# VH-VL binders against q9h9l3: the designs that were tried, part 303

Target 1, 176 residues: q9h9l3
Amino acid sequence: PRKMVAIDCEMVGTGPKGHVSSLARCSIVNYNGDVLYDEYILPPCHIVDYRTRWSGIRKQHMVNATPFKIARGQILKILTGKIVVGHAIHNDFKALQYFHPKSLTRDTSHIPPLNRKADCPENATMSLKHLTKKLLNRDIQVGKSGHSSVEDAQATMELYKLVEVEWEEHLARNPP

## First folded at step 17 (VH-VL)

Design ya120 (framework fv_fezakinumab)
Fold by ESMFold2-Fast, scan of step 17:
Structure ya120 (fold): chain C 176 residues (1-176), chain A 123 residues (1-123), chain B 111 residues (1-111)
Amino acid sequence: as target 1 above (176 residues)
Amino acid sequence: QVQLVQSGAEVKKPGASVKVSCKASGYTFTSYYMHWVRQAPGQGLEWVGWINPYTGFEFYAQKFRGRVTMTRDTSISTAYMELSRLRSDDTAVYYCARSGTYYYDSGPRFDPWGRGTLVTVSS
Amino acid sequence: QAVLTQPPSVSGAPGQRVTISCTGSSSEIGLGYDVHWYQQLPGTAPKLLIYENSNRPSGVPDRFSGSKSGTSASLAITGLQAEDEADYYCQSYDSSLEGWVFGGGTQLTVL
């Protein structure tokens, strides 16, 4: 009975030609999909490319955004000791510069039973958008105004719930 | 072949600063994190901190905050550790060591290690 | 002081088995963080011996094995050889410190 949360982060481009991905928003939801954290985050470096088509981040969101160092501390306080669910979650942890224990991490892009339910090859890495459409009959990440990290975190938690019982049993027999 | 080549031994007086370099070759410098670990003569290993060469993000063990600075130069694939206000108990071999960024990317183990740079702090 | 607890020394005769323990807290090994092991021969840099609890890098003999249970990890060396005389260090991650932590090291003597 460890508490479980789901996370999704948005990144903007910093550094030369905007090629460095820097954290600019983080959303964390609880098991029921209630928002525990949702803040815009100010990178320590100049933003070259907002990547708005995907991130949903605009210059206006940066005006009162939480500085990276402070936001990171707040986020890690929420994640520590909890089961953390995400989709391609390694990207979120890299953006946070954070190492979460493998045994407490659930990556919905690497759960074979979830792909099986979606009629996809068990070893394929499927997008969050595809799995959500197939299994929840819901469209996310629509349009050109960018993705909602809250929406993505909520969808990720709901996807995990579809396989939670069988996957937790699998992990208990095959500890990572 | 993957190599980390460190700068040569240094002898410093108390209160001085020292800057140790670690030149990487044989891999994409920005795809791995770089750590610094020290070892006082006859003692165990002590982690100092790490830097992400891609972003420039740096994080230090609490004991060294305010005295250590880690930097990198991506044009020459070189990481640096500068330790200031040196004390005699900073005498140690300082190692650089590479780690992966996540479990899918070789994980957070240290491999390879540089050969070490002996820093001696004495009057 | 070291954060992870190892015995300061261990000894065995050629051909025998030795085990080196590494004990952490609930914020380290007990929280599920992996344990890595390093071998340090006299006058040399440490070398990765075991990673992610039980995996062996290319070139490391199968005489070396690792395991993990609860708050503890263990390095086992079978068929001891004189060349195995070295210091052995365990390493993990501590969530409270947000950093990597080492054991105090174990000096192996082959008698």
Scores: ipSAE 0.665, ipTM 0.874, lowest interface PAE 1.7, mean pLDDT 91

Design ya121 (framework fv_fezakinumab)
Fold by ESMFold2-Fast, scan of step 17:
Structure ya121 (fold): chain C 176 residues (1-176), chain A 123 residues (1-123), chain B 111 residues (1-111)
Amino acid sequence: as target 1 above (176 residues)
Amino acid sequence: QVQLVQSGAEVKKPGASVKVSCKASGYTFTSYYMHWVRQAPGQGLEWVGWINPYTGFEFYAQKFRGRVTMTRDTSISTAYMELSRLRSDDTAVYYCARSGTYYYDSGPRFDPWGRGTLVTVSS
Amino acid sequence: QAVLTQPPSVSGAPGQRVTISCTGSSSDISLGYDVHWYQQLPGTAPKLLIYENSNRPSGVPDRFSGSKSGTSASLAITGLQAEDEADYYCQSYDSSLEGWVFGGGTQLTVL
């Protein structure tokens, strides 16, 4: 069967008033939650806002960080031909400047059966933190020092596994 | 209202360089990718590469790496493609074309296109 | 060389239906990448005709339709008219090349 990975990226603010999200870290895990990739990434543009409270990125992480162009090549080699799972994954793909096939993309923020299992409205966009607590009884993104993209990627894969059989059957009958 | 206006025709000698411009108007220049596509006389379309006008990130088709450079000037909403070490088989119409940055941003399709710049390489 | 395969020419009489195929490889259409179609009238730049397999931009008549099935895409033109005489190009993204690819183009002649 086609291999599956989960991705989570951390972004920093660039551009006017730091409103543009630029890739600063990427973590990729396999189906079992083993880390395949985890690197700090140096944006090609000046960082205006590290967004440290959420991203966990600090100026020190940019020292010796992998330049964006090199990191992007490494990441895309891992993602190519695989089913890629993420939460609000369009943000990750935009930061990577990459178009992954819609048929191979799974966004845990837009899977109605997952919301149903969490006793949430099917059309609501629920945070990764909320779904993980409700369905896995696990606290992620704890504290003030920023999120762990490894932890987030692992949680995202585990959430998808809860609905994998049902959702893959749905997609086979209703291709995107 | 959304327009891409390209520079005029160029005639170059083999070994020279050519720089074609593409001026965007009617939209936020930095919110879309800019692509370059060429078409030799009587031939099909060939993708050359793209640039992200916001970040300056550029990516080129393998055939053109080492000979092509894409740049932009955000203050005048203009993208540039420079091709060096020109050969006679580089004679073509060079088009710029816009794409979205993700599926919900008009996606990877090319729309609009510039009207093209004829580059003739001859002795 | 073109990466996507199209017939070099097709022809039909006014009012007829023609179909133009676009065949990809394991690194493009078969991976689920969408197919877009462009119409190029003589002496003009290409114009977007169909995007994301089957969608029509505003202003494109419903006589033009697109479809995709696994490894291939098709452009159908019904009620053929003289003004449809043009070159037609399919386009997708190729993961092995990490870039956009075009078909070789199909010249439509209205008899």
Scores: ipSAE 0.725, ipTM 0.884, lowest interface PAE 1.5, mean pLDDT 91

Design ya122 (framework fv_fezakinumab)
Fold by ESMFold2-Fast, scan of step 17:
Structure ya122 (fold): chain C 176 residues (1-176), chain A 123 residues (1-123), chain B 111 residues (1-111)
Amino acid sequence: as target 1 above (176 residues)
Amino acid sequence: QVQLVQSGAEVKKPGASVKVSCKASGYTFTSYYMHWVRQAPGQGLEWVGWINPYTGFEFYAQKFRGRVTMTRDTSISTAYMELSRLRSDDTAVYYCARSGTYYYDSGPRFDPWGRGTLVTVSS
Amino acid sequence: QAVLTQPPSVSGAPGQRVTISCTGSSSDIDLGYDVHWYQQLPGTAPKLLIYENSNRPSGVPDRFSGSKSGTSASLAITGLQAEDEADYYCQSYDSSLEGWVFGGGTQLTVL
């Protein structure tokens, strides 16, 4: 069996008018929710918009932050060969400039049984906050000081565990 | 129509450097990765490395680290590969090729390819 | 050295079927990465022939097909024609190298 981890990244705005999402923090947790990695990351491009209300990132966090190239190497070493769980995880992989195998990727924003348990349309894209409240009766991403990528990664793993057995059986019958 | 146009053939002495260009047209240059692949006469394809034209992030195959540098100029949609301290076994056709940045935007496959630049290293 | 293993040559008669194999490892094909195939006619640049294991780009005839199972991928060419004489390369992504890798190439000869 392959090990499983959950990932959540925080992005800041770079490029023209801050429209490009660049990696600025990454958190990875194991199956039990223990933190394997949590670092602030310095983008190679000038930061135009910290997006602090959502990212929780401020200029102070960039002091002594790990340069992108170094952080990417560390993160990929952890992800390689593992089943990686995330919410809208394509955003995280794109920010990492990384192709993770589709067969080892689990996106909690696109798992029909998970939406069904939350009384949501099976093919809708539901937010992590909504699914966590509905299925785990917990409030995450509370307040104005930004999201915790550790909290988000932990919630994402717990959500996946609710459907793990049935979804893995589905994937075995219907390979990606 | 999407095209990659490469610079012309080069003849270099051992120990010299060569810089090959690849000019992109027909698409948004910064939305795709640019790869470099070489092929020695009668031999197979060998991946050299890639650059993200938007960020400038570059990553090279271990064999070429310390001798290769990839750059780009977004104002003219052109990517460059410079190989230094040339040896006779660097004689090859050097290709540029485009890939997507994630699975939803063409993914990791290479399409299109430039026509290639022959670099000959001889005394 | 090539990271992916292909036979160096394959041959067939016009109208027949040939198959070209591509074998990887636990860090590439067996890890779940897709395989792409390129055709290189003499004196030309490689051209995308098959992508994501089994898909054909516009303009590639259905005589060309791809498949993947475990550590290996295969390119099948049916109704072999003289103009199919070329070198064929498989390609994937390798997680341990963090980069793209190619097979050593297979020269197809039409008898």
Scores: ipSAE 0.758, ipTM 0.891, lowest interface PAE 1.1, mean pLDDT 92

Design ya123 (framework fv_fezakinumab)
Fold by ESMFold2-Fast, scan of step 17:
Structure ya123 (fold): chain C 176 residues (1-176), chain A 123 residues (1-123), chain B 111 residues (1-111)
Amino acid sequence: as target 1 above (176 residues)
Amino acid sequence: QVQLVQSGAEVKKPGASVKVSCKASGYTFTSYYMHWVRQAPGQGLEWVGWINPYTGFEFYAQKFRGRVTMTRDTSISTAYMELSRLRSDDTAVYYCARSGTYYYDSGPRFDPWGRGTLVTVSS
Amino acid sequence: QAVLTQPPSVSGAPGQRVTISCTGSSSDIYLGYDVHWYQQLPGTAPKLLIYENSNRPSGVPDRFSGSKSGTSASLAITGLQAEDEADYYCQSYDSSLEGWVFGGGTQLTVL
């Protein structure tokens, strides 16, 4: 059996008009919600837009941040060979510039049984905040100071656990 | 249609540097990764490294670190691979090849490939 | 040196089936990374033949198929034709190298 982790990344805007999403923080938790990794990450390009309302990233977090290339290596060593759970996880993998195997990827924004339990349309992409409130009766991403990627990763793992048995059975019958 | 056009053959002496170009057309240059792969005469394919044309992030196979540099010029949709301190065993056809940035946009497969640039190192 | 293991050559007569294996290690195919296959005709650049284990690009005939199980992948060619004579390469990702890796290549001879 493969171990399972959950990931959540925060991105800042780089490039022209801040349109490129660059990794600025990554949190990884294990199956029980214990933190395995949580670091601020310095993008290789100039930060144009901190996107602080959503990312929670401010200029002071960059002072001692781990350079992107080093952080990427550390993160990939943790993810390798594990089932990785995330919400809209393709954004995290794109920011990491990494291809995680599809067979070992679980995206809580695209699990029809999870939406069904939340009384949402099966094919809709629901926010992590909405699913967490509906299914776990917990408020996350509260206020205007930005999100906690640790909190988001923990919530994502707990959401996946609600459908783990049935979804793993579905994937065994319908490999990606 | 999507095409990758590479620069012409090069003949170099040991110790020199060579810079090969790969001009992309028919797609958004910054939406895909560009890889470099070489093939020595009568030998197999060997991955050299890749560059993200949008961010400029580059990653090289360990064998080539310290000798290879990959760059791009987004204004002319062109990627470059420069290999320095050339040895006779660097004689090979050097290919550029495109990959997606994630599974939703072509995934990690290499398609298309350039026609290759023969680099000969001898004297 | 090649990271993925392929037989150096295979041969078959027209109309036959040939299979080319590609064997990885604990850091590549075994970890779930997809396998892609490329066909290289003499004097040409490699061409994508099979991607993500079993998918065919447009224009590739269905007599070419791919599969993957455990640490190994296979390319099958049915109804073998003279124009299939080429070198075939498998490719995957190796997590310990953080890069793409190729098999040593298999030369297919059509008898």
Scores: ipSAE 0.703, ipTM 0.887, lowest interface PAE 1.7, mean pLDDT 91

Design ya124 (framework fv_fezakinumab)
Fold by ESMFold2-Fast, scan of step 17:
Parts: structure tokens; C-alpha cells; sequence
Structure ya124 (fold): chain C 176 residues (1-176), chain A 123 residues (1-123), chain B 111 residues (1-111)
């Protein structure tokens, strides 16, 4: 069987009006929720908007952050050949400037059985915070000082485990 | 109309450098990756590398590392590929080609392609 | 050497069906990366023919179709026409090389 990891990235705003999302932190956990990677990452572009309320990133975190090119190499070594779970994971992969195989990607924002368990419309995009509260009875992303990407990655893995058997069977019969 | 216009043919001596340009129009230049692919006479396609025009991040095929440099000028929507220490076996048509940055954004396929720039390396 | 393996040539008569194979490995097609196909007419740049295994861009006739299974992909051309005479290249992404890879190309001759 292929190993499975969960990823969550924090992005800051770069480019015109801070509209471009650039990688500023990445956390990766294994199936049991143990941390495999957690680093602050220095974007190659000027940071216009730290988006601190959501990212938890502040100027101080950039002082000893790992340069993007080095962090990318480290992260891709962990992800290659593994099933990667994330929430709205396309944002993470775009920030990494990376194409992960669709057959090895699991996006908890687009798994109809997961929404069904949460009493949500199957084709709606529900936030990680909502699904985690509804299905795991845990409050994540609490307050206004930013999110923990470790906490988010752990929650994402636990959410996927709730539908893993059902969804893997679905994917085996209906390959991406 | 999405278009990639490349610079004209070049003839170089072994040991020289060549810089090929690719001017983009009809789309947001910084929203797509730019790739370079070469084709020696009568041979197949060989990927050289890519650049993200927004960030300037570049990645090259192992074979070309140390000899190729990819750059861009966002003010004129133009990408460049410079190949140094030219050898006779670098004689090829060099193409630029666009890809998306993720599967929704035209994905990793190459479309459109420039018409190519013939680079001839001879003594 | 090309990373993906294609037959060097294939031939058929007008109206016939031909197929072109593209064989990869566990680091590209076999791990789940999509396959794209390009048509190159003599003296021209390659043109996107099929993307993400089986999708056609606007303007490509439905005579062209693609499929993928395991470590291989195939391009099928039905109702073969004289203007289909060209070189065909498959393309994917390889995780071990961290880059795009092409097949060696297949020359289609229409008899």
C-alpha cells in the first residue's frame, strides 16, 4: 500500500495588491498525525500582505525562514510517491509550484461522503474549521492571531480517515 | 489571440553563447509557466526547462544545468533562454511553450508553442 | 534516449484505424501523471492534440482519442486521412527527474 501524508500550507500575499499567494509555512504529518515537516519559508517575492489573521505569519518568522527553493526540494522529497491529503489542496500545490499526480491527491474540500456525514450539501465546498467541528467536535483556527498549519494538517488527516475506506473503494472503481 | 513570437535564427561558433527570446501576447504573462523545448535536426523533442514569469523561479533538466539560464522581462511580456559554451550537438530548433500552473489553469500541457528558433553551431 | 517509449513509425491507409503507444515507468505514467499528445506537421511547431489522457482542444476532430492504463497510454486515430501524416509525440511529467518528459516520436505515414 502507498504511504499517506497530510499537508497544510500558510500563504502570504505578494504581487499587485497582495493578491498572489506565496508559500510562507508548510506542515506535513503522517497517517498517525506525527509531524514530518514544519518550517517557515521565505518567499522569493516581496511580501505585501502577511495575512496574519489567517496565516499566523509575522515579519519575525521570516528572519530565519528556509529559502523557498530549498524548502520546496525538502517538501517534494516527502510528497513524492505518497497519497497526499489536504483541504483545498490545489492552493498548496500552486504555492509549491508543483504538480502532484491526481490519482495520489485527496482533497477533503471535494469528498462528497465527507460533506454528507457533516449534514452539508455534497457538492459544496465546506471550510476545514466547519468540518472539523461538525465531525470531530474540535475547534481549530481559534481566534484572530492566525492558524496553525500543524493543527490543520492533523485535522485534515483525521477527517480523511473518517471516509478513507469508502473513498478509496470509490476511486478504485472510478479512477481520476 | 494567444501568441508566442520567437527571435530569428542564429549561427554561432563552438564555445559561444546564444540568447533566444519569446514574446507573449493575448494573455496574462505572469499567470502561466514558460517552457523551453529543443529539437535537433531529424530528432525528437527534448525538454530544457521552465520559468515562472511571476516569481522568476526556474528549473532546468539535469543535462542543461550549469549551461542554461532562463529569465523574463514582465514589462514587455518576454521570456529568454540563454545557452552557453555551445557545442555542435546543440544545433537544434528551440521552442518556447506555455503551460498552466495547476490542473484548472490549463494544466501541465504545452499550449501554445512558438514557431521555433533555429540555432546552428558550426565551426 | 527518450524517457517515454513510442514505436518509431506506424502506417495505414485512408479510412483505417491506427494506434500509437507510449510506455513510461513507475515514476511518470505509472505513478498517475497524465499523458498529453502533440502533432507535428513537417516544418512546423508541435500542436496540442490530446491533453490529460483523453481530452481534445477546440478544433481537434473526434477521430483523435487518447487513453491511459497502468504505465502506458495510447493515441488512436480513426478514419485516417492524408493530412494526418505527421510526427506524434507523447508527453508526461517524471517525478524522479522533476521535469517534463517526451516520447521519442512516431512518424505516421498515410499510404
Amino acid sequence: as target 1 above (176 residues)
Amino acid sequence: QVQLVQSGAEVKKPGASVKVSCKASGYTFTSYYMHWVRQAPGQGLEWVGWINPYTGFEFYAQKFRGRVTMTRDTSISTAYMELSRLRSDDTAVYYCARSGTYYYDSGPRFDPWGRGTLVTVSS
Amino acid sequence: QAVLTQPPSVSGAPGQRVTISCTGSSSDIGIGYDVHWYQQLPGTAPKLLIYENSNRPSGVPDRFSGSKSGTSASLAITGLQAEDEADYYCQSYDSSLEGWVFGGGTQLTVL
Scores: ipSAE 0.754, ipTM 0.886, lowest interface PAE 1.1, mean pLDDT 92

Design ya125 (framework fv_fezakinumab)
Fold by ESMFold2-Fast, scan of step 17:
Structure ya125 (fold): chain C 176 residues (1-176), chain A 123 residues (1-123), chain B 111 residues (1-111)
Amino acid sequence: as target 1 above (176 residues)
Amino acid sequence: QVQLVQSGAEVKKPGASVKVSCKASGYTFTSYYMHWVRQAPGQGLEWVGWINPYTGFEFYAQKFRGRVTMTRDTSISTAYMELSRLRSDDTAVYYCARSGTYYYDSGPRFDPWGRGTLVTVSS
Amino acid sequence: QAVLTQPPSVSGAPGQRVTISCTGSSSDIGVGYDVHWYQQLPGTAPKLLIYENSNRPSGVPDRFSGSKSGTSASLAITGLQAEDEADYYCQSYDSSLEGWVFGGGTQLTVL
């Protein structure tokens, strides 16, 4: 059996008018929710917009943050050969500038059985906050001071575990 | 019409450096990665590395680390590959080629390719 | 040396079927990365022929098809024509090298 991890990244705005999403924090947890990686990451470009309300990133977090190139190498070593779970995970992989194999990727924003369990339309894209409240009876991303990528990664893994058997059977019959 | 236009042939002596350019047109230059691939006469394709034109982030194949530098100028939609400490076995056609940045945007395939720049290293 | 293994040459007569293999390892094709194929006519740049294992870009005839299984991929050319005479390269991504990798190339001769 192949090992499984969950990932969540926080991005800040760089580039013209802060429109580019650049990696500024990454959290990775194992199947049981234990933290394998959690680091603030220094983008190679000037930060224009910390997006603090959502990211939780402030200037203080950039002090002693791991440079992007080094952090990327560390993160990819953890992800390589593993099933990686995330929510809208394409955003995380784009921020990492990385292609993870589709057959080893699980996106909780695109798993129809998970939406069905939450009494939501199967093809709708539901937020992590909504699915976590509906299915786990937990409030995450509370307040206006930013999200915890550790909390988000842990919630994402727990959500996937609710449909894991059903979804893995589906993927075995219908390979991506 | 998407097009990649490369600089002309170069002849260099061993120990010199060469800088090849690749000018993009017909698409948003910063929305795709730019790769460099070389081919020695009568030999196969060898990936050299890539650059993200938006961020400037670059990554090189192990063999070329320490000798290759990739840069870009977004004002003229042009990517550059500079190879230093040239040897005779660096004689090759050097191609630039475009890829997507993720599976949702054309994915990791190389399309289009430039027509190539012949670099000859000899005394 | 190439990371992916291809036969150095294959040959066939007009109208025949030829198959070109591409063998990788557990860190590239075997872990699930897609295979792409390129055609290189003499004196020209490579051209995308097949992407993501089995898809054709616009303009590529259906005589060309691709498949992938385990650690290997194959390019099949049916109804072989003289203008198919070219070099063919497979390509994938290797997670241990963190980079793009090519096969050594296969020279197709149409007899």
Scores: ipSAE 0.764, ipTM 0.898, lowest interface PAE 1.1, mean pLDDT 92

Design ya126 (framework fv_fezakinumab)
Fold by ESMFold2-Fast, scan of step 17:
Structure ya126 (fold): chain C 176 residues (1-176), chain A 123 residues (1-123), chain B 111 residues (1-111)
Amino acid sequence: as target 1 above (176 residues)
Amino acid sequence: QVQLVQSGAEVKKPGASVKVSCKASGYTFTSYYMHWVRQAPGQGLEWVGWINPYTGFEFYAQKFRGRVTMTRDTSISTAYMELSRLRSDDTAVYYCARSGTYYYDSGPRFDPWGRGTLVTVSS
Amino acid sequence: QAVLTQPPSVSGAPGQRVTISCTGSSSDIGMGYDVHWYQQLPGTAPKLLIYENSNRPSGVPDRFSGSKSGTSASLAITGLQAEDEADYYCQSYDSSLEGWVFGGGTQLTVL
């Protein structure tokens, strides 16, 4: 059977006016929520906007950060051949500049049964914070000092587990 | 209307370097990856590598690492592939080709392709 | 040498059906990566023919279709026409090589 992991990335702003989203932290957890990877990552371009309110990233975190090319290699070794769970996961894969097979990708922002359990429209895009509060009775992304990508990855895996059996059966009958 | 226009044919001596250009028009240059693929006379297609014009990130097939460099100039929407220490078996048509950056934005398929640049390496 | 395996040639008469196979491994097609197909007419650049296993770009006739199963993919051409005479290449992504890979190409002759 294929192993399953969950991923969450934090981005900072680079390029003109900080409009480019560049990877600056990545967290990966296993099926049980244990941390497999959690590193600050140094973008190859100058950081214009830390986006600290959301990313939780500050200049101090860049001092010992892993260079992007090295971090990308490490992350891809963990993801390769695994079912990867994320929330709005296309943003994470774009930040990694990576194509993961669609058949091995699970996006908790686009799983109709999960929205149904939360009493939300099946094809709406709901935030991770909302789904986690509604279905797990847990508050994440609390406060004004930025999000924890570890906390987000753990919440994402737990959300997927609520619909895993139903959704895997659906995908077996309706391959992506 | 979306077009990739490549530089003209080159004839080089063994040991020289060649730099091929690919000028994009009709789309936002930084929203797609640019790939390079070569084809030796009478042979098949061989992927060389890619560059993200937005970030400048470049990644090469193992066979070409240490000899190829990909760059871009966003002010003129042009990508470049430079191949150094040329050998006679580097004689090929070199194509640039565009791909999306993720499945929702045209995906990893190569479309369009440039018309190709013939690079001949001979003494 | 090509990473994906295609027959070097196929042939058929006008109006007939031909299929071109593309065989990969567990690190590419078998890993779940999509297969794309390109048509190359003599003296021209390759042109996208089929993408993401079975989709046709605008302007490609429905006589061309693609499919994928396990570690293999195939391109089917029905109602063969003289203008279909070309080289056909499959393409996927290989996780162990971390790059795009092509088949060796198949020359289609319309007899």
Scores: ipSAE 0.777, ipTM 0.905, lowest interface PAE 1.1, mean pLDDT 92

Design ya127 (framework fv_fezakinumab)
Fold by ESMFold2-Fast, scan of step 17:
Structure ya127 (fold): chain C 176 residues (1-176), chain A 123 residues (1-123), chain B 111 residues (1-111)
Amino acid sequence: as target 1 above (176 residues)
Amino acid sequence: QVQLVQSGAEVKKPGASVKVSCKASGYTFTSYYMHWVRQAPGQGLEWVGWINPYTGFEFYAQKFRGRVTMTRDTSISTAYMELSRLRSDDTAVYYCARSGTYYYDSGPRFDPWGRGTLVTVSS
Amino acid sequence: QAVLTQPPSVSGAPGQRVTISCTGSSSDIGFGYDVHWYQQLPGTAPKLLIYENSNRPSGVPDRFSGSKSGTSASLAITGLQAEDEADYYCQSYDSSLEGWVFGGGTQLTVL
């Protein structure tokens, strides 16, 4: 079968008033949670807002960061041919400026059985932090120094594993 | 209401460059990707590349890398495609076309299309 | 030359059904990328006819339908009308080329 990976990206603010989310870090883990990729990425546009409290990105991380176009090529090579798991993953794919096939995409923010296990309404969009605390009894995104995209990717894969059998069976019967 | 208006026909000699414009109206210019597609007389459609008007990020089909440059001017909602070192086989109608940025918005489908700009490269 | 393969022509009589095939490979349609279809009337720009395999934009009649299976897609036109005479192009994305790809086009003739 197709291999599965989980991705989590950190974005900084570029463009007018820092409203554009530009890729500044990407982490990819395999099914077992081993890191396949974790790099700081230099956006092609001027960084207006590092969003450090959430992204964990500081100006020092940009000094040896991989230029966006090079990093994008490396990341897409890893994602190609794989089922990609993420949380609100459309934000990550938009930051990569990339269309991954819907049939190979798993978004843990839009899996009704996962919300059901967490005692949340099936149609609600729950944060990764909330689902991870409820279902894995683990605190992620702790403190004020920003998030770890490695930690987030690992948590996302573990969350998906809780519903993998049920959800893959659903998708086989109801192809996207 | 959503419209893409392209510049008029061009006639160029081999070795020259051409710059085609595409003016958008009726939607938020920076919320969609702009693609360029060409069609040689009596032939099929060939994708040239795209630009993200918001970020300025551009990506080109391998065949055109080194000869094509895509730019935009957000103050007038206009995208440009410049093709250099023209050859006679670059003779084609060049279309601009809009796409969404992800499946949850308007997806990768091309809608609308400009009416096309005929570029003739001869002699 | 074209990355996706379409028959160069197809024909039918008014009221009949015609099907136009679009064959890709493991790096595009077979990879899971959606297929879109465009209609190009003589002397005009292409117009979106079907998107994401089987969806119709507002204003496209339900006699046009799309489907996808494996490495191929098809466009079906039922109740064929004279105004359907046009070129039809399929489109997808190719992961190995990192870009959008088109079929070679199919000219539909209404007899």
Scores: ipSAE 0.627, ipTM 0.867, lowest interface PAE 2.1, mean pLDDT 91

